# VH-VL binders against q9umr5: the designs that were tried, part 16

Target 1, 268 residues: q9umr5
Amino acid sequence: SYKPVIVVHGLFDSSYSFRHLLEYINETHPGTVVTVLDLFDGRESLRPLWEQVQGFREAVVPIMAKAPQGVHLICYSQGGLVCRALLSVMDDHNVDSFISLSSPQMGQYGDTDYLKWLFPTSMRSNLYRICYSPWGQEFSICNYWHDPHHDDLYLNASSFLALINGERDHPNATVWRKNFLRVGHLVLIGGPDDGVITPWQSSFFGFYDANETVLEMEEQLVYLRDSFGLKTLLARGAIVRCPMAGISHTAWHSNRTLYETCIEPWLS

## First folded at step 10 (VH-VL)

Design gh2
Fold by OpenDDE, look of step 10:
Structure gh2 (fold): chain C 268 residues (1-268), chain A 123 residues (1-123), chain B 111 residues (1-111)
Amino acid sequence: as target 1 above (268 residues)
Amino acid sequence: QVQLVQSGAEVKKPGASVKVSCKVSGYTLTELSIHWVRQAPGKGLEWMGGFDPEDGEPIYAQRFQGRVTMTEDTSTDTAYMELSSLRSEDTAVYYCATVSYDWYTGRYSFDYWGQGTMVTVSS
Amino acid sequence: QSVLTQPPSVSGAPGQRVTISCTGSSSNIGAGFSVSWYQQLPGTAPKLLIYGNSNRPSGVPDRFSGSKSGTSASLAITGLQAEDEADYYCQSYDTSLSGWVFGGGTKLTVL
C-alpha cells in the first residue's frame, strides 16, 4: 500500500485548487489516501504562519499516528514554508518525502499580484517598512518577506523565516534542526517561469545578495552554517532538486508532466 | 445579485438534441462560472458539467461526455447546454447555476440558480 | 447510488431539532473538499443554504448550521418551522469522478 499523502495549500487557495493533483495521484497510485488540509483557506491564509503551523500540526498528528510507515507531504507555495516549520517543531514526525512545490523557501522579495492586492500603495523596495513592523508580521506574507537591502531589519524583525532558517539565534535552533533532519527526502520544485516566487530560485533556497545577485543554496549562510540541516541533508543525498520551465505559479499542482517528473517518483 | 433566466420547456423525441439557454444578469457572463445540474422527476440533483471556476475550461461529468456541449455567448451574456442523442431517461428539469469562490472562506458553492427548464423526451 | 449518501427522509415537530447526515468517502469529503447544502422547496429551484461546511449565505437564518468531520457532513436545523419542509441536498467534489457531486437528497417533513 501507498503511504498517505498530506497536501498543504498556499495563499488564497482552497482544497479545490488541488483537485487535479489528487486526481493524478488517484490515477497513478490508486488506493493512496490523500488529504488536502482544509484549514486557513482564502483570506485566512493571511494569518501568521506560526498560527497556521499550529493548526496544521493538529491536523497532521492524527494522520501520522495512523500511518506508522510514514507519510508524504506535498506543500505548495506558502504552504512549503508552513511545512518546513511544521517539520522543525515536530520531534516525532514521520515524513518520508517532503515535497516543496514552488515555495519561497528562502523568502520572497518581489512585486507580485498578491503584494499589489494587499499593499496597493507599497512597492517592493518599501515593503520592509510594513513587513518588519509588529503589525506587519501579523500577515503571513510578511513572515517570509526577505529584503536583501535591509538584512538587519529582516534578521531582527522576521518572526518566522529568520527563525526557521536559524539566521537569528534562538533556543530551539538545535532541536528544530534535529527535527527537520528526520525527513527522508526534501524535494524542491520550482522554475524560472513561475512569475510569483521571486526570485524563483528561492524555491531551491537560492536568493539575492545585497546587490540582488542570485546566489545558489550552497552559497547561502544557512547552508554553510548548516543552521537547519540543509548541508547535512545534501551530504546524505536527501535533497532532490527538480526545476521545470514553462509552468506558471498557479499551475504547479495541475500540470501532469510536472507531476510525473517531480512528484510521482517520491510517493512510493 | 446574479439572476439566471432559462429558456422554456422542451419536448423532444428520442435521438434528438435539445439546447437550453441561460441568460445572466447582474454580472457579466465573463465574471461567472456557469454549470448545469439536472433533476429527473421525483429524483435528486445531478451535476452535468460547466466551466471550471479556476481555469475557465469546460468540464463535463463522465456520464455525459461526448453527448453534452456547453457554450457561452458573451455578447448576449447567455450560456447554453446542448444534450444530444436524447433518451427517455433524459427527461428532467435542467438548471443552470453559478459556481462562485468566496475569498473569505476559500470555498466554492453553487450560489445562484436558474428557474429550471423542463425537458421531456418521449416517443 | 449517489456518491454522497443521505437519509431519504427525516421528520420533526415544530420547534424541534433535526439533523441530516451526508456520508462521503476518502475521494470527496474525506479528501478535504468542502461541503455545501441546498434547500429545495416544492416546485422550486435549489437554494444555497450552507457553503464551506458551516457558512451561511445572507438571508439564511442561524437555525441552520453545518458541520464536517472525517468523511461525513451534517446539516442541523433547530427550531424547526413549517416552511422548512423541503428537500435538502449536500454537495462536494469527488476526485474519482473528477466532478462535483450531490447527495441523494433528504425529504424533511414537518409534522
Scores: ipSAE 0.911, ipTM 0.949, lowest interface PAE 0.5, mean pLDDT 95
Fold by ESMFold2, fold request of step 11:
Structure gh2 (fold): chain C 268 residues (1-268), chain A 123 residues (1-123), chain B 111 residues (1-111)
Amino acid sequence: as target 1 above (268 residues)
Amino acid sequence: QVQLVQSGAEVKKPGASVKVSCKVSGYTLTELSIHWVRQAPGKGLEWMGGFDPEDGEPIYAQRFQGRVTMTEDTSTDTAYMELSSLRSEDTAVYYCATVSYDWYTGRYSFDYWGQGTMVTVSS
Amino acid sequence: QSVLTQPPSVSGAPGQRVTISCTGSSSNIGAGFSVSWYQQLPGTAPKLLIYGNSNRPSGVPDRFSGSKSGTSASLAITGLQAEDEADYYCQSYDTSLSGWVFGGGTKLTVL
């Protein structure tokens, strides 16, 4: 009788990478239908996030329709941003638990191996020149790039993150907030040893100010203005924060202690 | 190009063990994830185990757990599969193969195969 | 007895199209694990034909194509040639078995 679980992967992921997570769910919640969405794998994970949101929406509709009692989302890394956008654009979603596994919810400002591969002569201090251009916004990584030293460019150029955070005015902001607030629980997971998400507190809606000092979720303007519903969710007791040290970015979905502590309780 | 060269055919009695080797050339063993697949005469392919391509830990198919050991010698780029307590139904061709990640598609596959080693378990 | 079910045989005339099915379950293909296909000519090792549901390795002709839908996958072969006569295996990952799994195999006969 458990709700179906939908898993949304991150950048350059494979459904195989989630085999341990699926096995943990099978062990603790036998009979649960678990689906890793087999879309936008490998290089396709670099497509603009709005294209990915559209494709993932089409995949989740039949799963949600067959489960009128609701579903759970487990969304890893970049996938957590896809899932948050899904919750905003779908006026008919029935998601109970949205479980965000080390996702850059307030953006990314870090040098990573995939950034070096994609933009080999760039570093985080100058990547805004590429990402905050129309060409750069055609890459998923740039859709959530958040340079704290060029906030004016971010707010004007971001085609994705600034919109789903309600940081730039748009005609759908009220509807997206209403849709997002229909989620039952928001479970935020991440930790200081992740090594990729920068700052790691982005997984908890924390982020740098202009001096690279990390401000927590409750200090963020998007929280204070309740621009997409974080303050409302926290006031309902619907936000669960589950930090865990000692886990690298690629290990969140394969650590049994993390699963038992942070994920299992929310898969009713 | 990766090449996998296996040891020669073996004939064993029931209750014995067999150790099949798989030498890698063209790449080093540390860059590859070697798995073992067997095929009984007239039958299909059966995955036996290998080293997980993501974490490098050995994984064995449930039905071989306790009878199979898979090892690697990185100094000689040679992988080994040892199957103990042999029975007549273990008569098969034993293949080594690589399980590789393709970053372009984000997918894993059994992409390079050895020539196979016939193991006959008979009287 | 594999958790991936294939028809034991299929046949077609030269130039025709055939399909080979691979039926899984919610613990493998239905859970989102991709499907690969292998061709095995008599007396030879298997050869990767399709991976990641629909991707062809370099050197595999485009008359071979793969697809996945729901809990099932399909290999299509168009323009059948005599050299296509072989055994074909699908392969995926299964969480109940905690391992890789191959289908039972399909013998393709070119009439």
Scores: ipSAE 0.727, ipTM 0.886, lowest interface PAE 1.4, mean pLDDT 92
Fold by OpenDDE, fold request of step 11:
Structure gh2 (fold): chain C 268 residues (1-268), chain A 123 residues (1-123), chain B 111 residues (1-111)
Amino acid sequence: as target 1 above (268 residues)
Amino acid sequence: QVQLVQSGAEVKKPGASVKVSCKVSGYTLTELSIHWVRQAPGKGLEWMGGFDPEDGEPIYAQRFQGRVTMTEDTSTDTAYMELSSLRSEDTAVYYCATVSYDWYTGRYSFDYWGQGTMVTVSS
Amino acid sequence: QSVLTQPPSVSGAPGQRVTISCTGSSSNIGAGFSVSWYQQLPGTAPKLLIYGNSNRPSGVPDRFSGSKSGTSASLAITGLQAEDEADYYCQSYDTSLSGWVFGGGTKLTVL
């Protein structure tokens, strides 16, 4: 039988948002037990990501326990960061494939219409004043806001992304790296026409330098230092990069071609 | 706050078609996702189809595919459901309803309903 | 026949607590889709009673409550009143049918 699939949603999503994905899986892998974790939906998706990690952890533990052969994770948008953190804090997870579906894995530095309504009084260049404040960090979006022009503030104030990236020293860095490295495969999915993830290369651990030049994963300090295991995973052949053009952010989970090309191969 | 007013009762012969209307007020049709649910006499509710609340595309229940057509006139804020090749078992009250997303809970529901349109199919 | 299974009927005396079950499967409730409940008084259109598993719209008294666990959902009515006599339907989404689905309905009789 097929391994169970656990789906973690993004910002303001509902289980209904993943109906097509579940239908694709049901059609191509009949008998697969697929569960969209119905937690932190809607407004609750704005809660601090560490709270979400804890909640999702409680939900996945029983599922993993019933699946000794392993499970697959499909984590969309903000959910991709939640899942990465989840795999970092769990010393006994049994995740075979971790599919990061258009996730800002290296952070977000964009103020598209998708996000502007949440910060109507702030432009991208000024959002650091809010996000790197104590009250700003109470919002999930600010937990992965990565301002390349205020790296010092990011490193010191980011209560989530900087930590799971190992960019700021903390006592759990070694253990989290060890835990994350338990994953069988890391499947990174994203594309240039996303329109929300900024830069879109963030889904592949690329990101801006101080001049807003996009650098690739292999040029990032987190990779070079292997701070949470990216370099090690790549060396194992455990990282799969699946870029696709022509897909908007809200369509990654509802595109058949994308599913067949980037998701389906890793559900067996 | 949303009101749905449906057209009147219909009596049709087998093989004929029926088109039921649903006029929206309070909000514009472009802001809503209209769905259709029918109920045979003494029976339960059956979803027929509607416009997907996320992408706006029409979706139909498999049972009615090929016989049902759902359309919208945004200029008059009116939704339509046409059912063809009518059979006696199509005798039912047909409801239009809105499917709405609640941002607080992040879930969808059929939150507003029309008064229903009785369609009788008899020879 | 319905993808979501409800008891055909339940009954209770005024003031009592009654529960209506809605049993689904791994393709709907068990897949993580939320459950809504609807009340249909005799000769009227359905009315949204519970959405998102356990939330009450404005105007719905707190003696109505919903819950979801595993592949099933439940509607509980406390302090049963005569006006509660109606048909109740659960609703969710089913991936095997690629569509919204309703339960078979439950007739609640107040004794």
Scores: ipSAE 0.923, ipTM 0.957, lowest interface PAE 0.5, mean pLDDT 96

Design gh3
Fold by OpenDDE, look of step 10:
Structure gh3 (fold): chain C 268 residues (1-268), chain A 123 residues (1-123), chain B 111 residues (1-111)
Amino acid sequence: as target 1 above (268 residues)
Amino acid sequence: QVQLVQSGAEVKKPGASVKVSCKVSGYTLTELSIHWVRQAPGKGLEWMGGFDPEDGEPVYAQRFQGRVTMTEDTSTDTAYMELSSLRSEDTAVYYCATVSYDWETGRYSFDYWGQGTMVTVSS
Amino acid sequence: QSVLTQPPSVSGAPGQRVTISCTGSSSNIGAGFSVSWYQQLPGTAPKLLIYGNSNRPSGVPDRFSGSKSGTSASLAITGLQAEDEADYYCQSYDTSLSGWVFGGGTKLTVL
């Protein structure tokens, strides 16, 4: 029997967006119980990520309880951050594979269509004025906005990413790290042709330095300090990196080759 | 609002083909995702296929694979459904409908329907 | 045979509350796909009544409500009126069939 698969969507997604993924799983792993969590769809995906984490937590707890052997998480785009936070706050989760599907795990700093829609008069370089304000942090996108030129503002104003990364000290950092480390495998998926996640290396915990040079995961302070367990996970062989070119952001969940190469192996 | 106007009733013999049209107004065809649903007399609704609202590709129900072709003429804002190798069981009212995404809720639905086209298949 | 199962008929008197069930499976409603409901008056095309499990389009009275739980959905009609006599269909997406699916329909009779 295959372990249940829980799917968490991204910004402005619906369950329907994952129809192909579910079809792939059904075809290759028949009998697998797959559930797309139908919460915070559409405009509601703009709500604060901590609110989303709480909602999704309530949804996954019953599923996990019915699956003592464990479950797999497939979390797409913004959903990948939600899932990471979820696993950080849950001291009793039983996640075997956490598949982060093109998620801005190290944050976002780029002009995307989503940003233009939400902030039509703001450019990437000026978005910090909005995102690092109290009202800005009421939007999910701002919860993982990571301006490399305004690190102080990021560290002090980010109510989500800076916390789950352990970049800002907080009383739950040790416990969250312990909880997150319960994961069996962390599968990181992304690619250079994504077009939305910026930089695309963010899906692999890479990100810009102050000169907008992309540094790899192993060069990040969160890794070096093992603030939430990345170094520990890597050391025990629990991190899988699966980069793939030629896939746009909206196609990660609907590409058969990607599924077979990067997702299917971890649904055992 | 979207309006869908379908072609008139058809009478066909078994083995023949029928092509039903659906003219769109209020919006352009390029802005819509047209699907087809049929209903046999006294029976329920059956989805036949349509253009995927996310990627725009035509998708057909497995039951009709190989017999149905759905096309669009953007110059006339008209969608077409052609069903070949007609059988008596294909006697039904055929509806075109729009499948739309509601951005507020993130949900899809068949929100506008044509008036239906009766297709009778008899020897 | 419909993938989504509905009772073939329900009835109620004016002013009463009636409920129409829609039972799916792990490949559709249980997989997390939303449920829509359609009303079809005699001799007319279906009309969207509920979308996204519980949302009403403009023009639909609030006496119509939808809910979803597990692998099933339900349509509730309060304050039943004569004009509500119609066929009602639930609809979702099914991954095993790779397509949209409708319930078998329920004939509502207002007594």
Scores: ipSAE 0.911, ipTM 0.949, lowest interface PAE 0.5, mean pLDDT 95
Fold by ESMFold2, look of step 13:
Structure gh3 (fold): chain C 268 residues (1-268), chain A 123 residues (1-123), chain B 111 residues (1-111)
Amino acid sequence: as target 1 above (268 residues)
Amino acid sequence: QVQLVQSGAEVKKPGASVKVSCKVSGYTLTELSIHWVRQAPGKGLEWMGGFDPEDGEPVYAQRFQGRVTMTEDTSTDTAYMELSSLRSEDTAVYYCATVSYDWETGRYSFDYWGQGTMVTVSS
Amino acid sequence: QSVLTQPPSVSGAPGQRVTISCTGSSSNIGAGFSVSWYQQLPGTAPKLLIYGNSNRPSGVPDRFSGSKSGTSASLAITGLQAEDEADYYCQSYDTSLSGWVFGGGTKLTVL
């Protein structure tokens, strides 16, 4: 019997966007209960990420309670940050596989169509002025904006990413790390042709240094200091990296080869 | 103010094909996706297929696979549904409808409908 | 044999409240796919009443409301009027069929 699968969508998504992924699971793992959490759709996906984490937490609790053998999470784009926060704040989660579909795990530093719509006169070089303000932090996009040229502002102003990465001191850091480390596997999926996640290596906990040179996960301070458990997970053999070229941001959950290669093996 | 105007009623013999047109006005087909729904006399609504609003590819309901082809002409903003190997059970009103995304709610719906085209299949 | 099950008929007097149920499964409503509702007056095309479980398009009176819970959805009509006499269909997406599905329809009679 297969563990239930919980799907958490990204920015301006709907449950419908995941129809193909659900169809693949039904074909290869018949009988699997799959639930796309039908919350914070459309414009509501811009609400502060901590608010979204609270709402998604309330939705996953009854599903996890009915599955004592565990569940899997498949979390797409912005949803991957929601899921990582869930794994940290839930003392009682029973997640086996956390599957991160092209999520900006170390943040975002790139111009996108939705950023241009929301902040029409901004570019990545000046968006920190908006995002690292109290008003800017009311938008989910700014909760994971990570400007490598204004790291001091990021560390001070980020209400979400700097906290879940353990980059800013807070009283829950030890408990969050303990909770996160209860996950069975962390499956990281992304690729160079995504076109939205910038740098695309953010999906693998890579990110820019101050010179915009991409440092991989093992070169990041949060890994080296094991701030939230990445080094421990990697040493345990619990991190799976599954990069794939040729997939645009909106196609990760609708590509059968990607599913069969990177997702299916982890849906026990 | 989007309108969908369909072609007129048709009478066909079993084994023939029918091609129903759906002209869109008020919007363009590059902005909208057309789906087809039929309704047999005294029966409910049955989805047949359409162009997926997210990837733009045609998708067909499993029971019509191999018998139905849906096409669009963006220069005339006209969608077409062709159903082949007609049977008497294919007697129905055939509707075209737009599938629209509402970015504020993040939801899809069949929001505008054509007037319907009666197709009668009799020997 | 619709995948989404609706009662074949419901009735109510003018001013009354009626509810129409739509029962699905784990492959549609239960998987998190939203529900839309359509009104079909005799001899006319269907008209969108509710989308995304509970949203009303412009021009639909607020006496029509929708909700979803578990594998089921519900359309409520308050302040029933003679013009509400019609057929009502629910709709969702189904992963087993890889497509959109409609309920079998409910005939509403205003007494």
Scores: ipSAE 0.780, ipTM 0.895, lowest interface PAE 1.1, mean pLDDT 92
Fold by ESMFold2, look of step 10:
Structure gh3 (fold): chain C 268 residues (1-268), chain A 123 residues (1-123), chain B 111 residues (1-111)
Amino acid sequence: as target 1 above (268 residues)
Amino acid sequence: QVQLVQSGAEVKKPGASVKVSCKVSGYTLTELSIHWVRQAPGKGLEWMGGFDPEDGEPVYAQRFQGRVTMTEDTSTDTAYMELSSLRSEDTAVYYCATVSYDWETGRYSFDYWGQGTMVTVSS
Amino acid sequence: QSVLTQPPSVSGAPGQRVTISCTGSSSNIGAGFSVSWYQQLPGTAPKLLIYGNSNRPSGVPDRFSGSKSGTSASLAITGLQAEDEADYYCQSYDTSLSGWVFGGGTKLTVL
């Protein structure tokens, strides 16, 4: 009776990390087929995001084919960017709810333990030198690095985020927007105590201006120009914002109150 | 390399309790997640419970809930499994094993095993 | 353990290839949880052979390999040797049981 649920994990994740989320779904929506995509685990989560999108696309096709009435996506952290790209590149997707679970949808501009380990810089202001190079763009983290102080470098060098946001002209922009707009609902989840996503409002399509003042989604140029469909989605009532305080980055998929409040209502 | 050394064989009466120990060397318990698996004579492996490798809380298999307790003493690097209300069908070899995360593959496995402890429940 | 189904026995001649199947369900392998394989020689503790569907720990011969597809997994043993005669168990995680599960085991006989 319930639509199948497809789960896309984030950076350095495993399917095991989603065991509690799957248990919550089994309890509240018995009989729901839930699949955590067992791809790009561990170190492989650092591969270029377009490579990951291609692999995840191949994995979702048979699941969607078995469910002609639709599927839901729950996409965590980096996985939310993979899922947004999937919605753009698949002209035959049948996604009803796209649930973005603390994902850096407008990019990342902040130091984390993972960033320190992967790159020699320990300060966010220096990563543009690495990330906005051809070598840097071979790593997933750099595919969504968004330095508000080097916007011209971002627009020129980003091989992923600037394209799926429609910030740089490309021949597929109109088709990608059309495909993205076929989603039934976009559910945005995140909160101020995440500790990793910086600014945390990136999970709601907010981001820094050049003074590091956070502009909300409706103040962003990509929204105002409706470059990939956010304004259209909001106008049709298809965007749901579900912020929750008190949840750290690794706890979003293991918090029952978060599940019941922000996820459960959208798993029709 | 991790080494797990378990306590010796035990013979118990029905209704009693048994407490099996598992001493860790080569690493500390604070770095490891110890799980317990038993095997009745001539039968397969059965997971009993352990400390979750992600949150560190004990988790017990549903069929043992209420009569198994798993504890750790970090000062001696020794894990314990206590099974109460013993029955003859609890006669088995009891193994401790580590559940470890490999960051390169993103995968968990039962990678190091103790030698096993035979527990016989006699009538 | 009927949750992960293995054949009770498999046999092969020295030098041949055998496979051991492990069939799960939508609450374990089908949900995306990975499969590990263990070898148990008579009178000894289990030994990890394969984890994460296809990863081989250091010291395990490359004639052992694993794969997963859909709700099923397979262990392949090539160049069969007398010392391979043992019991083999698959293992995964199951959300309906909220715990780790092992298959019923497969006795491999080398003829």
Scores: ipSAE 0.775, ipTM 0.889, lowest interface PAE 1.1, mean pLDDT 91

